# Designs tried in a protein design chat: VH-VL binders against p08169r482to628. Part 28

Target 1, 147 residues: p08169r482to628
Amino acid sequence: LLCGVSDGKQRFDLSALARHSELEQNWEAVDGSQREAEKKHFFINICHRVLQTGQARGCPEDAAVCAVDKNGSKNLGRFISSPTREKGNIQLSYSDGDECGGGQKIITNITLMCKPGDLESAPVLTTSRADGCFYEFEWRTAAACVL
Key: E = the ipSAE of ESMFold2; O = the ipSAE of OpenDDE; V2 = 0.75 times the mean of E and O plus 0.25 times the DockQ between their complexes.

## First folded at step 15 (VH-VL; framework fv_namilumab)

Design v3 (at its last look DockQ between E and O 0.94; V2 from the best seeds 0.86)
Fold by ESMFold2, look of step 15:
Structure v3 (fold): chain C 147 residues (1-147), chain A 120 residues (1-120), chain B 107 residues (1-107)
Amino acid sequence: as target 1 above (147 residues)
Amino acid sequence: QVQLVQSGAEVKKPGASVKVSCKAFGYTFTDYYMHWVRQAPGQGLEWVGWINPNSGGTRYAQKFQGRVTMTRDTSISTAYMELSRLRSDDTAVYYCAREPWYSYGFFDYWGQGTMVTVSS
Amino acid sequence: DIQMTQSPSSVSASVGDRVTIACQASQSIRSYLNWYQQRPGKAPQLLIYKASSLQSGVPSRFSGSGSGTDFTLTINSLQPEDFATYYCQQSYRIPYTFGGGTKLEIK
């Protein structure tokens, strides 16, 4: 499994976004709900499982994205596929998360878009499907630029 | 008027089980994790585990895995801890304590404690 | 597991004294450190959370400081009701763990 993608001419590497040490922090996002009791907090890693520390201390061990809300912590997908090229951007698809009804397991897609000069920006939640089975984030970062 | 009220003292023989209750008053029961913490006589505090009262999800300290069970009944705002195959070194005061579901992991209110004595 | 070490185990002090209690974590816990007071025969009570935030209703003579691995609880002018046992607790990683306690006694 690779933390990058190469076509025959262009090469991309996301490893600068990976967080490996428990002295580091996961990337974070929130769903923007106005009610505290309904807020969902997201902990995200790149090409690596989330660090089970701090506010993510209850997260499942193998989650690459973890959601924490009033009901506890959920696995929103594992790093089991390498990144791919998608329409000039990079997509990382985390799959095989927790079960979410109807025999489905949660999937999270992260679309990474080149933004020169801004390595450690923030991912933004763009989709949270009502059945709880699919999430997507957008992330503008220098890590998504051609090497 | 937040209050956690625990069941009364228990005397048990080795090998038995004990079930301690913790009834919550004055707050929304499902907004807080319920934790159990024990203290052997003259000793310090030891975390046993938690239950999320919304989902019923639990996490236990490894030392207790396999012989502790935490449950709850949301209709009466009550959490339970059951400890089986009791040993003399399980003699302790058992506290329930609440933690906001998204916090820096502090226990802002505690029950009065339940003494569990395991003696032959 | 993260081990929490308190020092000293016991302190003798007089009313009006300034007392400091140290708590050391076996790895960085950032600011996920809480302090509790326990009087004999009573449940613990939260004093300080997030290393330095004073819980509602706790007198201002109590203060907490530190981050990472080294933390301090300070009582600036001891009162008779402060003679109790004090515990630190980390919540950075499961399982939550407590320091061994510091018993504060009247000299």
Scores: ipSAE 0.753, ipTM 0.897, lowest interface PAE 1.0, mean pLDDT 92
Fold by OpenDDE, look of step 15:
Structure v3 (fold): chain C 147 residues (1-147), chain A 120 residues (1-120), chain B 107 residues (1-107)
Amino acid sequence: as target 1 above (147 residues)
Amino acid sequence: QVQLVQSGAEVKKPGASVKVSCKAFGYTFTDYYMHWVRQAPGQGLEWVGWINPNSGGTRYAQKFQGRVTMTRDTSISTAYMELSRLRSDDTAVYYCAREPWYSYGFFDYWGQGTMVTVSS
Amino acid sequence: DIQMTQSPSSVSASVGDRVTIACQASQSIRSYLNWYQQRPGKAPQLLIYKASSLQSGVPSRFSGSGSGTDFTLTINSLQPEDFATYYCQQSYRIPYTFGGGTKLEIK
């Protein structure tokens, strides 16, 4: 799998967002729409599984996206597909997460949008489907800009 | 006030099983993880595992996997730890201890401990 | 597993003394380090969490410092009730692991 994407002569490298060492920290997003007791924390890694450290210590080993709430941790998808270029942005799709009913497994999509000079911003949850089977994040990052 | 009250001392033979209970008072039982930590006589502390009382999800130390079972009864705010195939080196005081579900992983309240003695 | 090493294993001191206990992790645990006090025949009690945060109800003479791999518990002006065994514990990774303990004895 590639940690980047090429579209014609345009190349994108997402490696700057990858957390390889367990000494590093996962990217974190919080569902701010919930009450404190019901808040869900999301941990995301790029081109790598979520680091099972800190608040993500209970996350599944194979999860590239992990959700943590009062019920525990869930695998929201694995990094098993390379990034693609769609509508001028970079699309990541994490699949094969935990089962969410009827034999369906959770999928998480992340849309990376170019934000020059910003490698510090975290992804933002934009969609959480009611059935718990689908999540979407938007992420404005310099890593999504053309090299 | 928050209080964890454990069951009484146990004496078991090798190969037997022991089930220790921990009843929670003074707080919402399902809002905190319940951990189990043991301490052999004159030794240090050893983490056994945790249970999420809300979901029933568990995580065990590798050392105890296949031999430990953690359960809970939310109707009576009680957590249980069962250890099977007991050995002499399982002799220890077993503690339950609570942890906030989203925290830095500290145990702010402990049970009084349950002495489990395994001897022939 | 992350190994936690405490030093010294035992220390003798007098009431009023300043005592420092060290805890070292085999790898960085950032600030996921907690300190407990255990008196003889009693359950452990939380003293410090997140490396330096004082637990409610704990006397201010207790303090924690450090990050990464090296941590310190300091007791200023020892009191009679402080003679006990102290343990550090990491919660950065599963399994949680404890230091071997430091027994603080009266001189």
Scores: ipSAE 0.907, ipTM 0.951, lowest interface PAE 0.4, mean pLDDT 96
ESMFold2 (binder alone), look of step 15: mean pLDDT 94; pTM 0.954

Design v4 (at its last fold request DockQ between E and O 0.86; V2 from the best seeds 0.87)
Fold by OpenDDE, fold request of step 21:
Structure v4 (fold): chain C 147 residues (1-147), chain A 120 residues (1-120), chain B 107 residues (1-107)
Amino acid sequence: as target 1 above (147 residues)
Amino acid sequence: QVQLVQSGAEVKKPGASVKVSCKAFGYTFTDYYMHWVRQAPGQGLEWVGWINPNSGGTRYAQKFQGRVTMTRDTSISTAYMELSRLRSDDTAVYYCAREPWYSYGFFDYWGQGTMVTVSS
Amino acid sequence: DIQMTQSPSSVSASVGDRVTIACQASQYIRSYLNWYQQRPGKAPQLLIYKASSLQSGVPSRFSGSGSGTDFTLTINSLQPEDFATYYCQQSYRIPYTFGGGTKLEIK
C-alpha cells in the first residue's frame, strides 16, 4: 500500500498526514451535530492504524478510523486500500470496519482537497449514514496538493 | 452524592470463582466507565479492566484475559467482576472505580473495596 | 506496557514540610498522568488529574506538574492527614498502570 498517489506526471505524498510515533497525535474530528455530552469523536490516521493513545486509547488495533462516544470505541475502517485520484481530489477509502448489521462492515471515505500551505487543519465529518455503516470526511490539506 | 458500594469480603479456594458487585449511587450509571483495580496486601495498585455500562463493552488487562468477566445490570446500577480459576496471588482488595468517558482516564470515585482471600 | 516509577518509595517528613514525589513513565504519556492518595485501610482518592489539574475538594497545597515522562506531586505544607501512600497512574495507553507508590511517613 502506498501513502500517496501518482496521476500522470502529478505526484502526491500523504506521508505528512501519517502518524507513527507515540509522540504524535491522531487527527481528530468531532460530530458537532450532537449534544455536548453525546458528541462523537473521530480519530483518523492516514496510511496507518490509529495510535491507541490518549482519547483513542480504546480504539481497535486495526482501525485507521475510529469513533469514540459514550458507547465506547468503534472501528470505522482499516487502511487496506491505497489512495486514488478522483475528480481532481484524492480519495481514501477505509473498509472492513466493525459489523454494522446485515453482514455489512463499516466503510469510511475521506476526500482530500488541496489547500496550499495548510497541514494543520483537521478532517471534517460530512456524512454519517443513519445505519451506522458509512462515514465521509472532507479534508482540506496541503498534503493533497501536487508536489 | 456519588457513592460506589461493593459487596462483602470473600474467601475462596484455589480454582474457584468469585463475583464482586459494585452498586453505583448518586449519578447516571451508564454515563461513566466502571473500572476494577486490585491491591494485594501491602502492595500497589493493579488495573484489572473496565466496562462501559452503557454498551456492556469491556477491556481487560492481558494478565486477566480469559479469567475475568465484567458485567453490569443497568436496572440496578450495578457492575460485577467475576474472576475464575482463582489462585493465591489473586488475594487482594478489589476496587471498583468510576471514570468519566472521554476523560484523561482518572478515577474520581472509588468503592470501599472488597477483600478476596484465596487460600487452600 | 508503560512502567511507572515513583521515587522515593518512602519518605519521612514533618508537618509543615514541603514534599515532592516524582513519577517517571517509561515512555511519553503527554499529560495522561493522575495522582492518588491512599490512607491506611481506605480506598484511593483522586488528587490530581491531567498531570496538573487539582481535583475538586482537594486542598490547594497539593499540586502536580510535568509532562511527557517526568511528573511531580508536591505538597507545599504537609498536614497530619497527608501522611499516606501516593500513587501515580498513567492512562495514555491500555493497560492503565500505576506507580509503585510512595509512602509518606511522619518523621
Scores: ipSAE 0.925, ipTM 0.958, lowest interface PAE 0.4, mean pLDDT 96
Fold by ESMFold2, fold request of step 21:
Structure v4 (fold): chain C 147 residues (1-147), chain A 120 residues (1-120), chain B 107 residues (1-107)
Amino acid sequence: as target 1 above (147 residues)
Amino acid sequence: QVQLVQSGAEVKKPGASVKVSCKAFGYTFTDYYMHWVRQAPGQGLEWVGWINPNSGGTRYAQKFQGRVTMTRDTSISTAYMELSRLRSDDTAVYYCAREPWYSYGFFDYWGQGTMVTVSS
Amino acid sequence: DIQMTQSPSSVSASVGDRVTIACQASQYIRSYLNWYQQRPGKAPQLLIYKASSLQSGVPSRFSGSGSGTDFTLTINSLQPEDFATYYCQQSYRIPYTFGGGTKLEIK
């Protein structure tokens, strides 16, 4: 698996966003929605499983995105596909997450958009499908810019 | 007032099983993980595992995997730990302890402990 | 697994003394370090969470400090009820692990 994409003359590399060691932290997002459920906390890694440390200590071993709420920790998708180009942006599709009913497994898409000079911004949750089977994040980052 | 009340002391032979209960009072049972921690006589503390009372999901220390089962009954706010194929070195006080579901992993309230003695 | 090493294993001190207990983690745990007091024949009781936060109802003579791998519990002006065993515990990774304990005794 690759942590980048090349289509023609342009080349992209997301490796700067990957978190590998105990001194690093997963990327985080929260869903503060007023829905019936309690708060959900999202832990995200790029091209790598989440680090099973701190508030993500209960996360499944192979999750690349993990949700934590009062019911426990849930695998929202694994890194088993390389990034692709989508409408001028970069997309990571993490699939084969936990079961979410009807024989389905959770999928999470992350759309990465070039934002020159900014490697510190975090992903933002944009979609949480009502059936619990699909999540979308948007992420504006210098890592998504052409090399 | 928060309280965790455990079942009484048990004396068992090697090879038997034991099931300890922990009844919760004074708080919302499903807002907290329930943990089990044991202490052999004159020894320190050893984490056994947890159960999430909402989902019933469990995690066990590898040492106990395959011998321990944690369950709960939310209708009576009670958690259970069953340990099978008992050995003499399983002799210990077994504590239940609660942890807020999103926290820095601390045990703010403990049960009084249940002595389990395994002897021939 | 993360090993937690406490030192000293035993301390003799007098009422009114100041005592410092050390706890070292075998790997980085940020501030996921908690302290407990255990009196003989009793369940442990939480003293300090998140390395330095005092649990409700715990006397202000107790304090905690540190981050990363090295942590301390300090008791100022010891009282007779403070003679007990003290444990540190990490929650950064599963399984949760405890230090071996520090027994605080009367001189």
Scores: ipSAE 0.829, ipTM 0.917, lowest interface PAE 0.6, mean pLDDT 92
ESMFold2, look of step 15: ipSAE 0.807; ipTM 0.914
ESMFold2 (binder alone), look of step 15: mean pLDDT 94; pTM 0.957
OpenDDE, look of step 15: ipSAE 0.912; ipTM 0.953
ESMFold2, look of step 17: ipSAE 0.786; ipTM 0.909
ESMFold2 (binder alone), look of step 17: mean pLDDT 94; pTM 0.957
OpenDDE, look of step 17: ipSAE 0.913; ipTM 0.953
ESMFold2, fold request of step 21: ipSAE 0.816, 0.825; ipTM 0.913, 0.916
ESMFold2 (binder alone), fold request of step 21: mean pLDDT 94, 93, 94; pTM 0.954, 0.948, 0.956
OpenDDE, fold request of step 21: ipSAE 0.919, 0.923; ipTM 0.955, 0.957

Design v5 (at its last look DockQ between E and O 0.91; V2 from the best seeds 0.81)
Fold by OpenDDE, look of step 15:
Structure v5 (fold): chain C 147 residues (1-147), chain A 120 residues (1-120), chain B 107 residues (1-107)
Amino acid sequence: as target 1 above (147 residues)
Amino acid sequence: QVQLVQSGAEVKKPGASVKVSCKAFGYTFTDYYLHWVRQAPGQGLEWVGWINPNSGNTRYAQKFQGRVTMTRDTSISTAYMELSRLRSDDTAVYYCAREPWYSYGFFDYWGQGTMVTVSS
Amino acid sequence: DIQMTQSPSSVSASVGDRVTIACRASQSIRSYLNWYQQRPGKAPQLLIYAASSLQSGVPSRFSGSGSGTDFTLTINSLQPEDFATYYCQQSYRIPYTFGGGTKLEIK
């Protein structure tokens, strides 16, 4: 699998978003639509599994996206597909998460949008489907800009 | 007030199983993780594992994988730890302890402990 | 697993003394370090969480500091009830692990 994408003469490298060392921290997003006791925390890694440290210590080993709430930790998808270019942005699709009913497994999509000079911003949850089987994040980051 | 009350002392033979209970009082049982920690006589503390009382999900130390089973009965706010194929080095005081979810992983309340003695 | 090393293993002091106990992690655990006090025949009791946060009801003479790999528990002006065994514990990674303990004895 590649941690980047090429579109014609344009190349994109997402490796700057990948966290490999357990001394590093996962990217984190929070669903702020819930009261404190019901809030869901999301941990995301790019082209790599989530680091099982800190608040993500209970996350599954093979999860690239993990959700943590009062019920515990859940695998929202694995990194088993390379990034693609779509509609001017970069698309990541994490699949084969935990089962969410009817034999379906959770999928998480992340849309990376170019934001020059910004490698510090975190992804933002934009969609959480009621059945718990699908999640979407938008992420404005310099890593999504052409090299 | 918050209180964790454990079952009484146990004496078992090697190869047997033991099941210790921990009943929670004074708080919402399903809102906190429940951990089990043991302490051999005159020794330090050793983490055994945890259970999420809300979902029933568990996580065990690798040392106890295949030998420990943690369960709960939410209707009576009680958690259980069963340890099978007991050995002499399983002799210890077993504690249940409460951890707030999404915390720094501290144990703010402890049971009084259950002494488990394994001897021939 | 993350190894936690406490020092010293035992210390003798008098009432009114200042005592410092060290805890070292084999790798960085950021601030995921907690301190417990255990009196003979009793269950451990939480003193400090998140390296430096004082647990409710714990006297202010107890304080915790440090981050990364090196942590310290400080007891200012020891009281008679403070003579006990103290443990540090990391929760940065599973499995949770404890230090070997420090026994604080009366001089």
Scores: ipSAE 0.911, ipTM 0.953, lowest interface PAE 0.4, mean pLDDT 96
Fold by ESMFold2, look of step 15:
Structure v5 (fold): chain C 147 residues (1-147), chain A 120 residues (1-120), chain B 107 residues (1-107)
Amino acid sequence: as target 1 above (147 residues)
Amino acid sequence: QVQLVQSGAEVKKPGASVKVSCKAFGYTFTDYYLHWVRQAPGQGLEWVGWINPNSGNTRYAQKFQGRVTMTRDTSISTAYMELSRLRSDDTAVYYCAREPWYSYGFFDYWGQGTMVTVSS
Amino acid sequence: DIQMTQSPSSVSASVGDRVTIACRASQSIRSYLNWYQQRPGKAPQLLIYAASSLQSGVPSRFSGSGSGTDFTLTINSLQPEDFATYYCQQSYRIPYTFGGGTKLEIK
């Protein structure tokens, strides 16, 4: 699997966002649309499984996105597909997460948008489908800019 | 007042199983992970595993995987730890302890401990 | 697994003394380090969580410091009730692990 995408003219590399070492931390997002007792905490990695440390220590081993709430931790998708170019943006689709009903498994899409000069911004949750089977994040970052 | 009350001491023979209970009082049982920690006589503390009482999901230390089962009954706010194929080096005090479900992983309240003695 | 090394294994001290206990992790655990006091025949009790946060009801003569791999518990002006065994514990990774303990005895 690649942590980038190329269309023969333009090349993109998301590796700067990947977290591999014990001195690094997962990216985080919080579902601010819920009250505290129902709050979900999201731990996100790019092109790599989440690091099972700190608040993510209970996350499933193979999750690339993990949600933690009062009910436990869930795998929201694995890194099993390379990023693609979508409408001028970069999309990373994590699939084959935990089961979420009807024989379906959770999928998470991350849409990465070029923001020159900013590698420190974090992903923002934009969609949390009511059936629990689909999550979407948007992420403005210099890593999504053409090389 | 928060309290964890454990079942009484057990004496077992090698090869048997033991099931220790931990009843919770004074808090919402499903808001906290329940951990089991043991202490052999004259020795330090050893983490056995945890259960999320809300979901029933568990994680065990590798040393106990395959020999320990943690369960709970939410209707009576009680957690259980069963350890099978007992041997002499399982002789220890077994504690239950609670951890807030989103925390720095500390045990703010402990049960009184249950002595399990394994001897022939 | 993350190994926790605690020193000294025992210390003899008098009421009023200042005592320090060290705890070292085999890899960085950031601030995921907790301290417990265990009196003879009793369950452990939480003193300090997150390296330096004092648990409610714990006297202010107890303090914790450190981050990463090296941590210290300090007891200022030792009292008779402080003679006990002290354990550090990491919660950065599963399995949780404890230091070997420090027995604080009356001189």
Scores: ipSAE 0.631, ipTM 0.867, lowest interface PAE 1.5, mean pLDDT 91
ESMFold2 (binder alone), look of step 15: mean pLDDT 94; pTM 0.955

Design v6 (at its last look DockQ between E and O 0.78; V2 from the best seeds 0.82)
Fold by OpenDDE, look of step 15:
Structure v6 (fold): chain C 147 residues (1-147), chain A 120 residues (1-120), chain B 107 residues (1-107)
Amino acid sequence: as target 1 above (147 residues)
Amino acid sequence: QVQLVQSGAEVKKPGASVKVSCKAFGYTFTDYYLHWVRQAPGQGLEWVGWINPNSGGTRYAQKFQGRVTMTRDTSISTAYMELSRLRSDDTAVYYCARELWYSYGFFDYWGQGTMVTVSS
Amino acid sequence: DIQMTQSPSSVSASVGDRVTIACRASQSIRSYLNWYQQRPGKAPQLLIYAASSLQSGVPSRFSGSGSGTDFTLTINSLQPEDFATYYCQQSYRIPYTFGGGTKLEIK
């Protein structure tokens, strides 16, 4: 799997977003639409599984996206597909998460949008489907800019 | 008040199994993870594993995988730890302790402990 | 696994003394470090969580400090009931691991 994408002569490298060492920290997003007691925290890694440390210590080993709340942790998808470019942005699709009913497994999509000079911003949850089977994040980051 | 009450002392032969219970009082059972920690006589503390009472999900220390089984009965707010294929070095006081999930991972309440003695 | 090393393994002190116990992690655990007190024949009791937060009901003479790999438990003005064994514990990564303990004995 590639930690980047090429579109013609344009190259994108997402490696700057990858957390490799357990001494590092996962990217974190919070669902602010819920009550404090019910808030879910999302831990995301790029081109790598979520680091099982800190609040993500209970996340499954193979999860690239993990949700954590008072009820536990869930695998929201694995990094098993390379990034693609769609509509001028970079698309990540994490699949093969935990089962969410009827034999279906959770999928998480992340849309990376170029934000020059910003490698510090975290992804933002934009969609959480009611059935718990699908999540979407938007992430404005310099890593999504052409090299 | 929060209280964890464990079952009584056990004496087992090597190769046998032991099942220790931990009943929770004074709080919502499913809101906290329950951990098991053991302590051999005169020794330190050793983490065995945890169970999520809400989902039944478990995580065990590698040392005990395949030999330990943690379960719960939410209807009576009781958690169980079963350890099989017992050996002498399993002799220890076994504690249950609660942890608020998505916290810093501390055990704020402990059971009184259950002494498990394994001897031939 | 993250190894937790406590020092000293034992310490003798008198009532009124100031005692410091060290706990070192084999790698950074941020602030995911807790301290427990265990009296003979009793279950451990939480003293400090998140490296420096005092558990409710614990006397203010107990304090925790540190981050990363090096942590310290301090007991100011020892009281008779403080003579016990103390353990640090990390919860940064599974498996949770404990220090070897520090036995605080009366001189």
Scores: ipSAE 0.883, ipTM 0.943, lowest interface PAE 0.4, mean pLDDT 95
Fold by ESMFold2, look of step 15:
Structure v6 (fold): chain C 147 residues (1-147), chain A 120 residues (1-120), chain B 107 residues (1-107)
Amino acid sequence: as target 1 above (147 residues)
Amino acid sequence: QVQLVQSGAEVKKPGASVKVSCKAFGYTFTDYYLHWVRQAPGQGLEWVGWINPNSGGTRYAQKFQGRVTMTRDTSISTAYMELSRLRSDDTAVYYCARELWYSYGFFDYWGQGTMVTVSS
Amino acid sequence: DIQMTQSPSSVSASVGDRVTIACRASQSIRSYLNWYQQRPGKAPQLLIYAASSLQSGVPSRFSGSGSGTDFTLTINSLQPEDFATYYCQQSYRIPYTFGGGTKLEIK
């Protein structure tokens, strides 16, 4: 699998966002719940499974996105497809997550948008579908800019 | 007011099974993972596994995989650990201990321990 | 699995002494290191969590330090009730693992 995409004349590479070593940390997002018992923590990696360390220690082994809440840890999708070019942005679609009912498995989409000069930004949760089967993040980052 | 109360001592023969209970008092049972940790006589501490009482989800140390089962009954705030195909080196005190579901992985309250003796 | 090595395995000391116990992890565990005290015939009790945070109700003579692979527990003025065995425990990765223990005997 590739951690980039070519769009005819343009090339893109997301590998600067990948976390490979247990000395590094997963990317994180949190839902906005005020009550700790209702909070959901998301651990995210790019083109790689989440690191099963620290607060993500209970995450499933193959998850590229993992949710941790009071009910435990869930696989929100695996890295099994390369990024694609979508309407001027880069889309990374993680699929074959945990079962979420009706024979469906959880899918997470990350839309990465070019923001020159900013590698240190974080993904933001934009969609959490009520059936628990679909999650969407947006991420403004220099890694999404053309090479 | 927080307390974990375990079932009494057990004596078993090799090949049998044992089921130890841990009843929780004074806190919201489903906010905390329940862990099981054992200690052989005169020896150190060994992690067996955990259960999330809210979902029923479990994780076990590899050496116990296939012969340990952890369950819970939330209506009586009680967790259980069942260990099958017992052998003499399973002789130990078995503790339950709680960990807040999002924490640095520490056990702030422990049960009093249950001695399980396996002898021919 | 992450191996935890404690030293010394035992120590004899007098009331009022300063005692230091070391714990080393086989790989970095950042600050995911906890300390417990176990009196004879009793369950362990939490002393220190996250390497250096003192559990509520624990006397201030106990302190913890370190990060990464090397950690210490210090008792600054040993009291008679501190006669016990002390364990470190990592929670950075599953399975959780404990050090072999340090038995503290009062002379």
Scores: ipSAE 0.780, ipTM 0.904, lowest interface PAE 0.9, mean pLDDT 92
ESMFold2 (binder alone), look of step 15: mean pLDDT 93; pTM 0.948

